VH-VL binders against q0atu2. Designs and how they scored, part 288

Target 1, 119 residues: q0atu2
Amino acid sequence: MLDKKARIRTSREYRNVFEKGKRLSGRFLIIYYVENALDNNRFGFITNKKIGMAVIRNRIKRQLRAIVREYQGQVKNKHDIVLVARAGIGKSSFEGMEKDYIAIMKKAGLFARNANKID
Short names: E, the ipSAE of ESMFold2; O, the ipSAE of OpenDDE; V2, 0.75 times the mean of E and O plus 0.25 times the DockQ between their complexes.

## First folded at step 13 (VH-VL)

Design yg48 (framework fv_ivicentamab_arm2)
Fold by ESMFold2-Fast, scan of step 13:
Structure yg48 (fold): chain C 119 residues (1-119), chain A 118 residues (1-118), chain B 110 residues (1-110)
Amino acid sequence: as target 1 above (119 residues)
Amino acid sequence: EVQLVESGGGLVQPGGSLRLSCAASGFTVSDNYMNWVRQAPGKGLEWVSIIYRRGSTEYADWAKGRFTISRDNSKNTLYLQMNSLRAEDTAVYYCAREGEWDYYFDYWGQGTLVTVSS
Amino acid sequence: AYDMTQSPSTLSASVGDRVTITCQASQSIDSWLAWYQQKPGKAPKLLIHDASSLESGVPSRFKGSGSGTEFTLTISSLQPDDFATYYCQQWDDYSGEAYTFGGGTKVEIK
């Protein structure tokens, strides 16, 4: 589970990321990201009905939070990042989502170190 | 030097089975995302399957239930088990390694020909 | 479901010509596009990834450009070794293919 301090919680905070942030699409994920004025990173997660039933969407959210937590130390500090799951993510494995997350974060220039070297 | 060498292709009857091998050298297959890509004679490239670093797999819809991708880490070798073969499966089969942190194939084997006919 | 349309299917050219090949994705793929060269009887060879990043050892006359849905591969001054079939490639999110290749463009002698 991600710490509460590291989560984007309000619709106003999400709106700020969408309006002022950059967008990058991967295979299963879209990220919106913007630098913040805080001491830490914050993450938001969006899963919509195109993915599938609530059980599937809840599983996807839990798995994405686990991936973000595992790679938290590699993310450049002071960013608000919203992960939007694409419709096809429901058919992905955990590793497919993990691979996509690493690829998009690296492409966005948001990873501070080599992701492959995390223990 | 990075090298991929496929083997196991040949002539097989419709409904038959065949196992392809891809021996890797110069890198470790379990540290990479490995794929099979095929090409029918005179046709274009068609993706078949992927195996991820921790062993998860994905398949083209037409390959599901018939083809199985696997690896033997002790032999540094990738495999493709093909069952219930059809004439449409006739193709050169390539194993291919993915590049780091992107969706492209940086190294390919020479390919092995599979011919499915009576 | 992402389709990849590659054009032209065949292209006749002479040594020294500028050659341009186009790939169009049915949906935006940002810059997740690679280009490959394949000679008869040989495996494909990576030329370019991330739409415009030239692979080590590939001559500078090869250039990739584009983003979103439209991409081009340009050969600024065609050499004898460049007569080959070229393919673009992208990921796919749910069409039953993890990766989609363009139909190929055969560059042949005029």
Scores: ipSAE 0.746, ipTM 0.889, lowest interface PAE 0.8, mean pLDDT 90

Design yg49 (framework fv_ivicentamab_arm2; at its last look DockQ between E and O 0.62; V2 from the best seeds 0.76)
Fold by OpenDDE, look of step 14:
Structure yg49 (fold): chain C 119 residues (1-119), chain A 118 residues (1-118), chain B 110 residues (1-110)
Amino acid sequence: as target 1 above (119 residues)
Amino acid sequence: EVQLVESGGGLVQPGGSLRLSCAASGFTVSDNYMNWVRQAPGKGLEWVSIIYRRGSTEYADWAKGRFTISRDNSKNTLYLQMNSLRAEDTAVYYCAREPEWEYYFDYWGQGTLVTVSS
Amino acid sequence: AYDMTQSPSTLSASVGDRVTITCQASQSIDSWLAWYQQKPGKAPKLLIHDASSLESGVPSRFKGSGSGTEFTLTISSLQPDDFATYYCQQWDDYSGEAYTFGGGTKVEIK
């Protein structure tokens, strides 16, 4: 589980990311990201009803948290990042979801240099 | 040098089955995303299927239930099992490599022709 | 599948001409757009990825531009070797298909 300090928790924090951050779309995810004044990254997760039933949405959130946790050490520091799950993510495999996260984060320039997946 | 070589194409009757192969060299199939893309005669390109590095697979809606993508790591070969073939499945079938963390195809085989006809 | 409208379907041009091919996506795909060249009887060849990144070995006369929903492939000065069919390609997230290709643009001799 992500540390409490690594989570976006308040509506104000979310609004700040949406209003001041950059937006980038992937196949299954949209990320909003902005620099913060902290020494650590914070992550937020949004899964709306378009994805499916609550059980599905919760599964997706668990999977996204797992992915973010796995690659947390490879993400540039001092960022607030909100992951918004797109409608098609409910049909995706974990690998597809993971690929999309890494691809979009790399394109956004949020991965540290020479960051590689640990197989 | 990266190379992909498709084989297994040929003439088959409607309802028949065929297995295509794609022998890869210059890279490890199991460490990459591999795809099948087809092209009907005189038509455009159409994505068929993908197999991920850890073995997850996806298919086009029209391919689900009839097509199966797989690989043999010991042979560094990609496969496409095609069942219940239809006339509209007539096409050149290409295997294509998808670079890590990207959404395009950087290497393609020469393709193998599959003709479904009575 | 997502709609990927490629235009024109056929383009007649002469050597030395400036050629422009457009690809329109039904939704924003940011820079997730690739261009391919295909000659008769041959496999597609990657020209450009990420909308504007030229693949190694591709002549500089090829240029990709655009973002969001509108993309363009430009050949600044058409060469004899450039007569071929060109395709754009994007990811797909809705139909269950991983990728969608444009309908293609055949560049032929005028």
Scores: ipSAE 0.900, ipTM 0.951, lowest interface PAE 0.5, mean pLDDT 94
Fold by ESMFold2, look of step 14:
Structure yg49 (fold): chain C 119 residues (1-119), chain A 118 residues (1-118), chain B 110 residues (1-110)
Amino acid sequence: as target 1 above (119 residues)
Amino acid sequence: EVQLVESGGGLVQPGGSLRLSCAASGFTVSDNYMNWVRQAPGKGLEWVSIIYRRGSTEYADWAKGRFTISRDNSKNTLYLQMNSLRAEDTAVYYCAREPEWEYYFDYWGQGTLVTVSS
Amino acid sequence: AYDMTQSPSTLSASVGDRVTITCQASQSIDSWLAWYQQKPGKAPKLLIHDASSLESGVPSRFKGSGSGTEFTLTISSLQPDDFATYYCQQWDDYSGEAYTFGGGTKVEIK
């Protein structure tokens, strides 16, 4: 399915990104990314217990998924991208998370050239 | 032609309140990330707060609950409401613009001095 | 600041000298580093962003370099207008909750 195609789901898929990909740290997020052999992008999301209780971690994941979905059309094709939430992300606003995602994706060169204007 | 002009500083007693203003020209505050940064006399720079383009706010831990960043878009003006002021809040307060999708400050106002003493 | 160790705190130099100022983070901040110049009684002025990108209107004698944890600001030939205090800036490298500045480097006439 469409939603399934855009997700990194298995431990092996995550391991591939961590082992073979590039890493870039932002203010609230760290991304790992690697070119894949598919015709589409895939996204993975990691939160850990250091961020907070499960309800907080689930809120963060939901917010990050919403941000990624909003901007997925701007992302260069053929990449596996894992977003790792940093410890302080729970104190960020949604708008702060969104800014950080856009900032790190631009710095990583993962947005298409004609996508320089976002919001 | 970007200009930022702070005002509203002065002498205030501990426990008092003060509202700082930052009048902007040459750009629209609501299209930008706006920040307050302070500098105690003879000391370094310390970030205080940000207001995002859509109005979300974030604060340094020591400022939360005492300071409130806001703006009035019709006046193109940024504000910092400071309550429960303490001696350690004595500083020059700057407003600063943060470029889109960046984490630095490209334009600063001249600053306004807040002195908290009895 | 704890997040950025800026050195030296003060340096004395003559016009024409090459001056180097360093900032070090406790953890990698990639290239998210800016440099500011501040003269007494004045607001800070942005010199360099993204570790090495010179801000428009800043003289080319200013050069930023570094990535990860160690960054330098170099003035290739010090001019009279360059006697000032310099600050590096990024965010809290543990949490990202606050923007943070280095402690500053005052460049004085020898």
Scores: ipSAE 0.702, ipTM 0.868, lowest interface PAE 1.1, mean pLDDT 89
Fold by ESMFold2-Fast, scan of step 13:
Structure yg49 (fold): chain C 119 residues (1-119), chain A 118 residues (1-118), chain B 110 residues (1-110)
Amino acid sequence: as target 1 above (119 residues)
Amino acid sequence: EVQLVESGGGLVQPGGSLRLSCAASGFTVSDNYMNWVRQAPGKGLEWVSIIYRRGSTEYADWAKGRFTISRDNSKNTLYLQMNSLRAEDTAVYYCAREPEWEYYFDYWGQGTLVTVSS
Amino acid sequence: AYDMTQSPSTLSASVGDRVTITCQASQSIDSWLAWYQQKPGKAPKLLIHDASSLESGVPSRFKGSGSGTEFTLTISSLQPDDFATYYCQQWDDYSGEAYTFGGGTKVEIK
């Protein structure tokens, strides 16, 4: 699980990321991201009904949190990042979601390594 | 440094089966995503299948149920098992490496021709 | 279902010409587009990835540009080695069509 301080929790905090952040789309995910004034990263997760039924959306949220937690040490510090799942994610594998997350984080300049090699 | 060598293509009758191989050298297949891409004579490129670094797979809709992508890590070799072949499957089949965490193909094999004809 | 339209399908040019090839995605793909060169009887070769990043060893006369839905490959001062077919490539969020290629552009001698 991601601890409480690493989560975006309020509507105000989500709105700030959407309004002031940069946007980058991947195959299954869109990220919105903005530098924060904290000493840590915070993550938010959004799944909409276009993905599928509640059981699928809940699975996706759980898997995305697991991926973010696994790679949190590789993410450039002091950012608020919101992950918005795209419709196609409901049919993806765990590896497909993991790949997309790391690919978009690298392209955004937010990722320090490629999960297999250290820079 | 990086080499991909395909084999196993040939003439096969409609309804037949064929297994393609792609021997890799200069890198480890399990550290990358591996793809099969085909090209019918005189036509464009068409994606067939991917195997992810931990073994998850995806297939073109027309390939599902007929084609199976796999690898043997001990032999550093990628495979494509093709069943229930049709005339429209006639193509040069390429194996292609996709670097981890990317969405492009940086190295391709020379291709192996599969001809489905009586 | 992302579509990829590549134009022109054929192009006649002379050595020294500037040639431009275009790819249109039906929906925004940000900069997730690659360009490949294929010579007759040979495998495709990566030229450009992420819309504008030149692959190591590819001559600087090749340039990729664009983002969102419209992308271009430009070859300044065409050389004899550049007569080939060129393809663009994108991902698709539909797993049954994970990668989509443009229809190809054959650059042939005038």
Scores: ipSAE 0.832, ipTM 0.912, lowest interface PAE 0.7, mean pLDDT 91
ESMFold2 (binder alone), look of step 14: mean pLDDT 90; pTM 0.933

Design yg5 (framework fv_ivicentamab_arm2; at its last look DockQ between E and O 0.67; V2 from the best seeds 0.78)
Fold by ESMFold2-Fast, scan of step 13:
Structure yg5 (fold): chain C 119 residues (1-119), chain A 119 residues (1-119), chain B 110 residues (1-110)
Amino acid sequence: as target 1 above (119 residues)
Amino acid sequence: EVQLVESGGGLVQPGGSLRLSCAASGFTVSDNYMNWVRQAPGKGLEWVSIIYRRGSTEYADWAKGRFTISRDNSKNTLYLQMNSLRAEDTAVYYCAREGGEELYYFDYWGQGTLVTVSS
Amino acid sequence: AYDMTQSPSTLSASVGDRVTITCQASQSIDSWLAWYQQKPGKAPKLLIHDASSLESGVPSRFKGSGSGTEFTLTISSLQPDDFATYYCQQWDDYSGEAYTFGGGTKVEIK
């Protein structure tokens, strides 16, 4: 799980990222991202009903949080990032979601050059 | 220097089986996303299968249940086990690595191995 | 995105010509598109990734452009070494293919 300080929790904070942030879509994920005035990163997660039933949406949210947590140290500091799951994500494996996350974070310039290397 | 060398192709009767190998050098297969891509004579490229870094696999719908992608980390070799072969499986089969620093494209390809399915 | 349309299927050109090849995706793929060159009897070779990022060692006469659903590969001054078949490639989230390739464009001598 991510620390509470690393989570975007209020509707106002989500709206700020959507309105002021950049957007990048991957195969299974869309990210919206913007620099913040804090000394840490914050993440938000959105799964809508087009993905499937609550059981599927809850599984995906848990898996996305686990992925974000694992790669937290590779993310450039001072960003608010919202992950929005695309409808097709329900058919993806954990590794499919992980790969998509790595790909979009690198493409957005939010990861260090060698971020896909796991220690 | 990155090199991929395929082997195991040949003439097989319909309904037969064949195992392709892809020997990698200059990098570690388990640190990368590895794919098989095929090309029927005079036709275009068609994706077959992927094996992820942690060992998850994904297949083209037409390949599910007949083809199995695997690897042997000790030999740094990728495999494609093909069962219940059909005439339409006749193609050159390529081993391909996804980009080392970025993903969703193939930066290195093997030379290919020809599989001919005919009576 | 589950469909890639590449045009033309065949193009006749002379050395020194400007050649343009187009790929169209059925849905927006932002800039997740790569271009490959394939010579007869050889494996494909990566030319461009992320729609416009030229691969190391690829001549500057090759240029990729576009975003969303329409992409182009341009060869500004065709060389003898450029007569080949060109393919575009993207990811796929619905068709049961992780990756989708265009049908290919054969650039042949006029």
Scores: ipSAE 0.771, ipTM 0.906, lowest interface PAE 0.9, mean pLDDT 90
Fold by OpenDDE, look of step 14:
Structure yg5 (fold): chain C 119 residues (1-119), chain A 119 residues (1-119), chain B 110 residues (1-110)
Amino acid sequence: as target 1 above (119 residues)
Amino acid sequence: EVQLVESGGGLVQPGGSLRLSCAASGFTVSDNYMNWVRQAPGKGLEWVSIIYRRGSTEYADWAKGRFTISRDNSKNTLYLQMNSLRAEDTAVYYCAREGGEELYYFDYWGQGTLVTVSS
Amino acid sequence: AYDMTQSPSTLSASVGDRVTITCQASQSIDSWLAWYQQKPGKAPKLLIHDASSLESGVPSRFKGSGSGTEFTLTISSLQPDDFATYYCQQWDDYSGEAYTFGGGTKVEIK
């Protein structure tokens, strides 16, 4: 799991990202991202009830955390990033979510220039 | 040079089956997101299916249960198994490669193969 | 299914004309929009991706613009080689289809 220091945990921290950050939508995800004053990135995850039952939402959140962990070393530092799961993500495969995450992060310029999928 | 060559199209009766092939060269099929897209005579383009790099698949709702996308890595070939064919399945079928890992467009297409379903 | 409204369906123009094709999405897709050109009996050819990025080898007279829900393909000066059918394309997250194409715009000789 992500380290405690790599997590957005407070409502205030989330609000800051939503109010001051940029927004970019993908097929299954919306990301809000803003620079922080830290030496590390922090991630937040939102899965609302529109996705489905709690079991589904928890699964999605677990999968998204796994994706973020896998690629965290390739993300430009000093950012707060909130991932919001879109309604259709419940029907997506893990690969579909991963592809979308990579696509969005690259389009947002948050990945290093030579960032590639970890096989 | 990247090249995609479809084959296997032809005339088939309603209820019949057909398997299309897409031979790729200049790149590795298993390292890319590969798609089938079809076009009925005089009509627009319609997405059919995708196979992800690690083998996950997606289908259009109308294709589920009747169509199966697969690949043979040793042959660098993409396949589309079509069962229970209907007259409305008559179309030119294209294989198409996505433009990259993080992109949602098709940069290379085959010449297409015509499938005609008629009694 | 996500609605992708492409207009006009048919466009009659002359060589040298400025041509504009519009694609409207039912919801914001930011810049996740591609344009293709298709000639009779041929496969679609990628022209533009990410709304405005011109594919290698495509003439500079082709220009993609727009973001969110409104996108346009502009041919600044129509050439004989440009008479074809054009399609826009986006991802789909809800209809059960991964991708959606516009209905197409046939650019024909006036």
Scores: ipSAE 0.883, ipTM 0.940, lowest interface PAE 0.5, mean pLDDT 94
Fold by ESMFold2, look of step 14:
Structure yg5 (fold): chain C 119 residues (1-119), chain A 119 residues (1-119), chain B 110 residues (1-110)
Amino acid sequence: as target 1 above (119 residues)
Amino acid sequence: EVQLVESGGGLVQPGGSLRLSCAASGFTVSDNYMNWVRQAPGKGLEWVSIIYRRGSTEYADWAKGRFTISRDNSKNTLYLQMNSLRAEDTAVYYCAREGGEELYYFDYWGQGTLVTVSS
Amino acid sequence: AYDMTQSPSTLSASVGDRVTITCQASQSIDSWLAWYQQKPGKAPKLLIHDASSLESGVPSRFKGSGSGTEFTLTISSLQPDDFATYYCQQWDDYSGEAYTFGGGTKVEIK
């Protein structure tokens, strides 16, 4: 799981990202992202009821958190990033979500350019 | 030099089966997202299936239950098992690499193998 | 599933002409669009990814434009090597289907 310091927690923090951040849509995900004044990244996750029942939404949140944790060492620091699950994500596999995260983070320019690749 | 070479096409009767192969060189199949795409004679391109890096698969709705994508990493080879073939499956079948510089696009294609389903 | 409408289906042109091909997506796809060239009996070749980024080795006379739902491929001065069929392509974000191609545009010599 992500460290508590790496979580977006309050409505005000989420609203800041949505109002001031950039938006990019992928196949299964939308990201909103903005520079922050911290030394670290923070991540938020949104699944609405249109995606499915609570057990499905909780599974998706767990999978997205696992994906973010796997790649967080490659993410440029000082960003607040909110991942919003799109309709249809419930039919996706873990790898479908993972691929989409990689694609959208690269397109947003959020992966560090000269960082060593660590799996 | 990246190369993809399809084989295993031919003439088959309706209801029959074929296994297509795609031998890859110049890159590792399991580090990439490998796809099958088909093209009926004189028609456009139609996506068939994907195998993800960790082995998850996804199929076009019309292919589910009849077609199976797989790979043999020791041979660096992608496969498409095609069962219960129909006249509508007559097409050139291409293997295509996704996972070069940008995801969701096919940067290398094989020359294709023709499957003809006819009584 | 997303519909992808490509036009025209066929066009006739001469060497030196400016040629424009369009694709329309049924919903916004930001800039997640590719263009491919296919010659008879050959596999498709990636020309442009991310709507406007030229693939390595593609001549600069090819230009991709657009964002959202409307995209164009322009060839600024048609060359003999450019007579081919062109396809646009996007991902599909519903029901687990992965990719949708446009119907194609055949560019023919007059």
Scores: ipSAE 0.760, ipTM 0.886, lowest interface PAE 0.8, mean pLDDT 89
ESMFold2 (binder alone), look of step 14: mean pLDDT 89; pTM 0.925

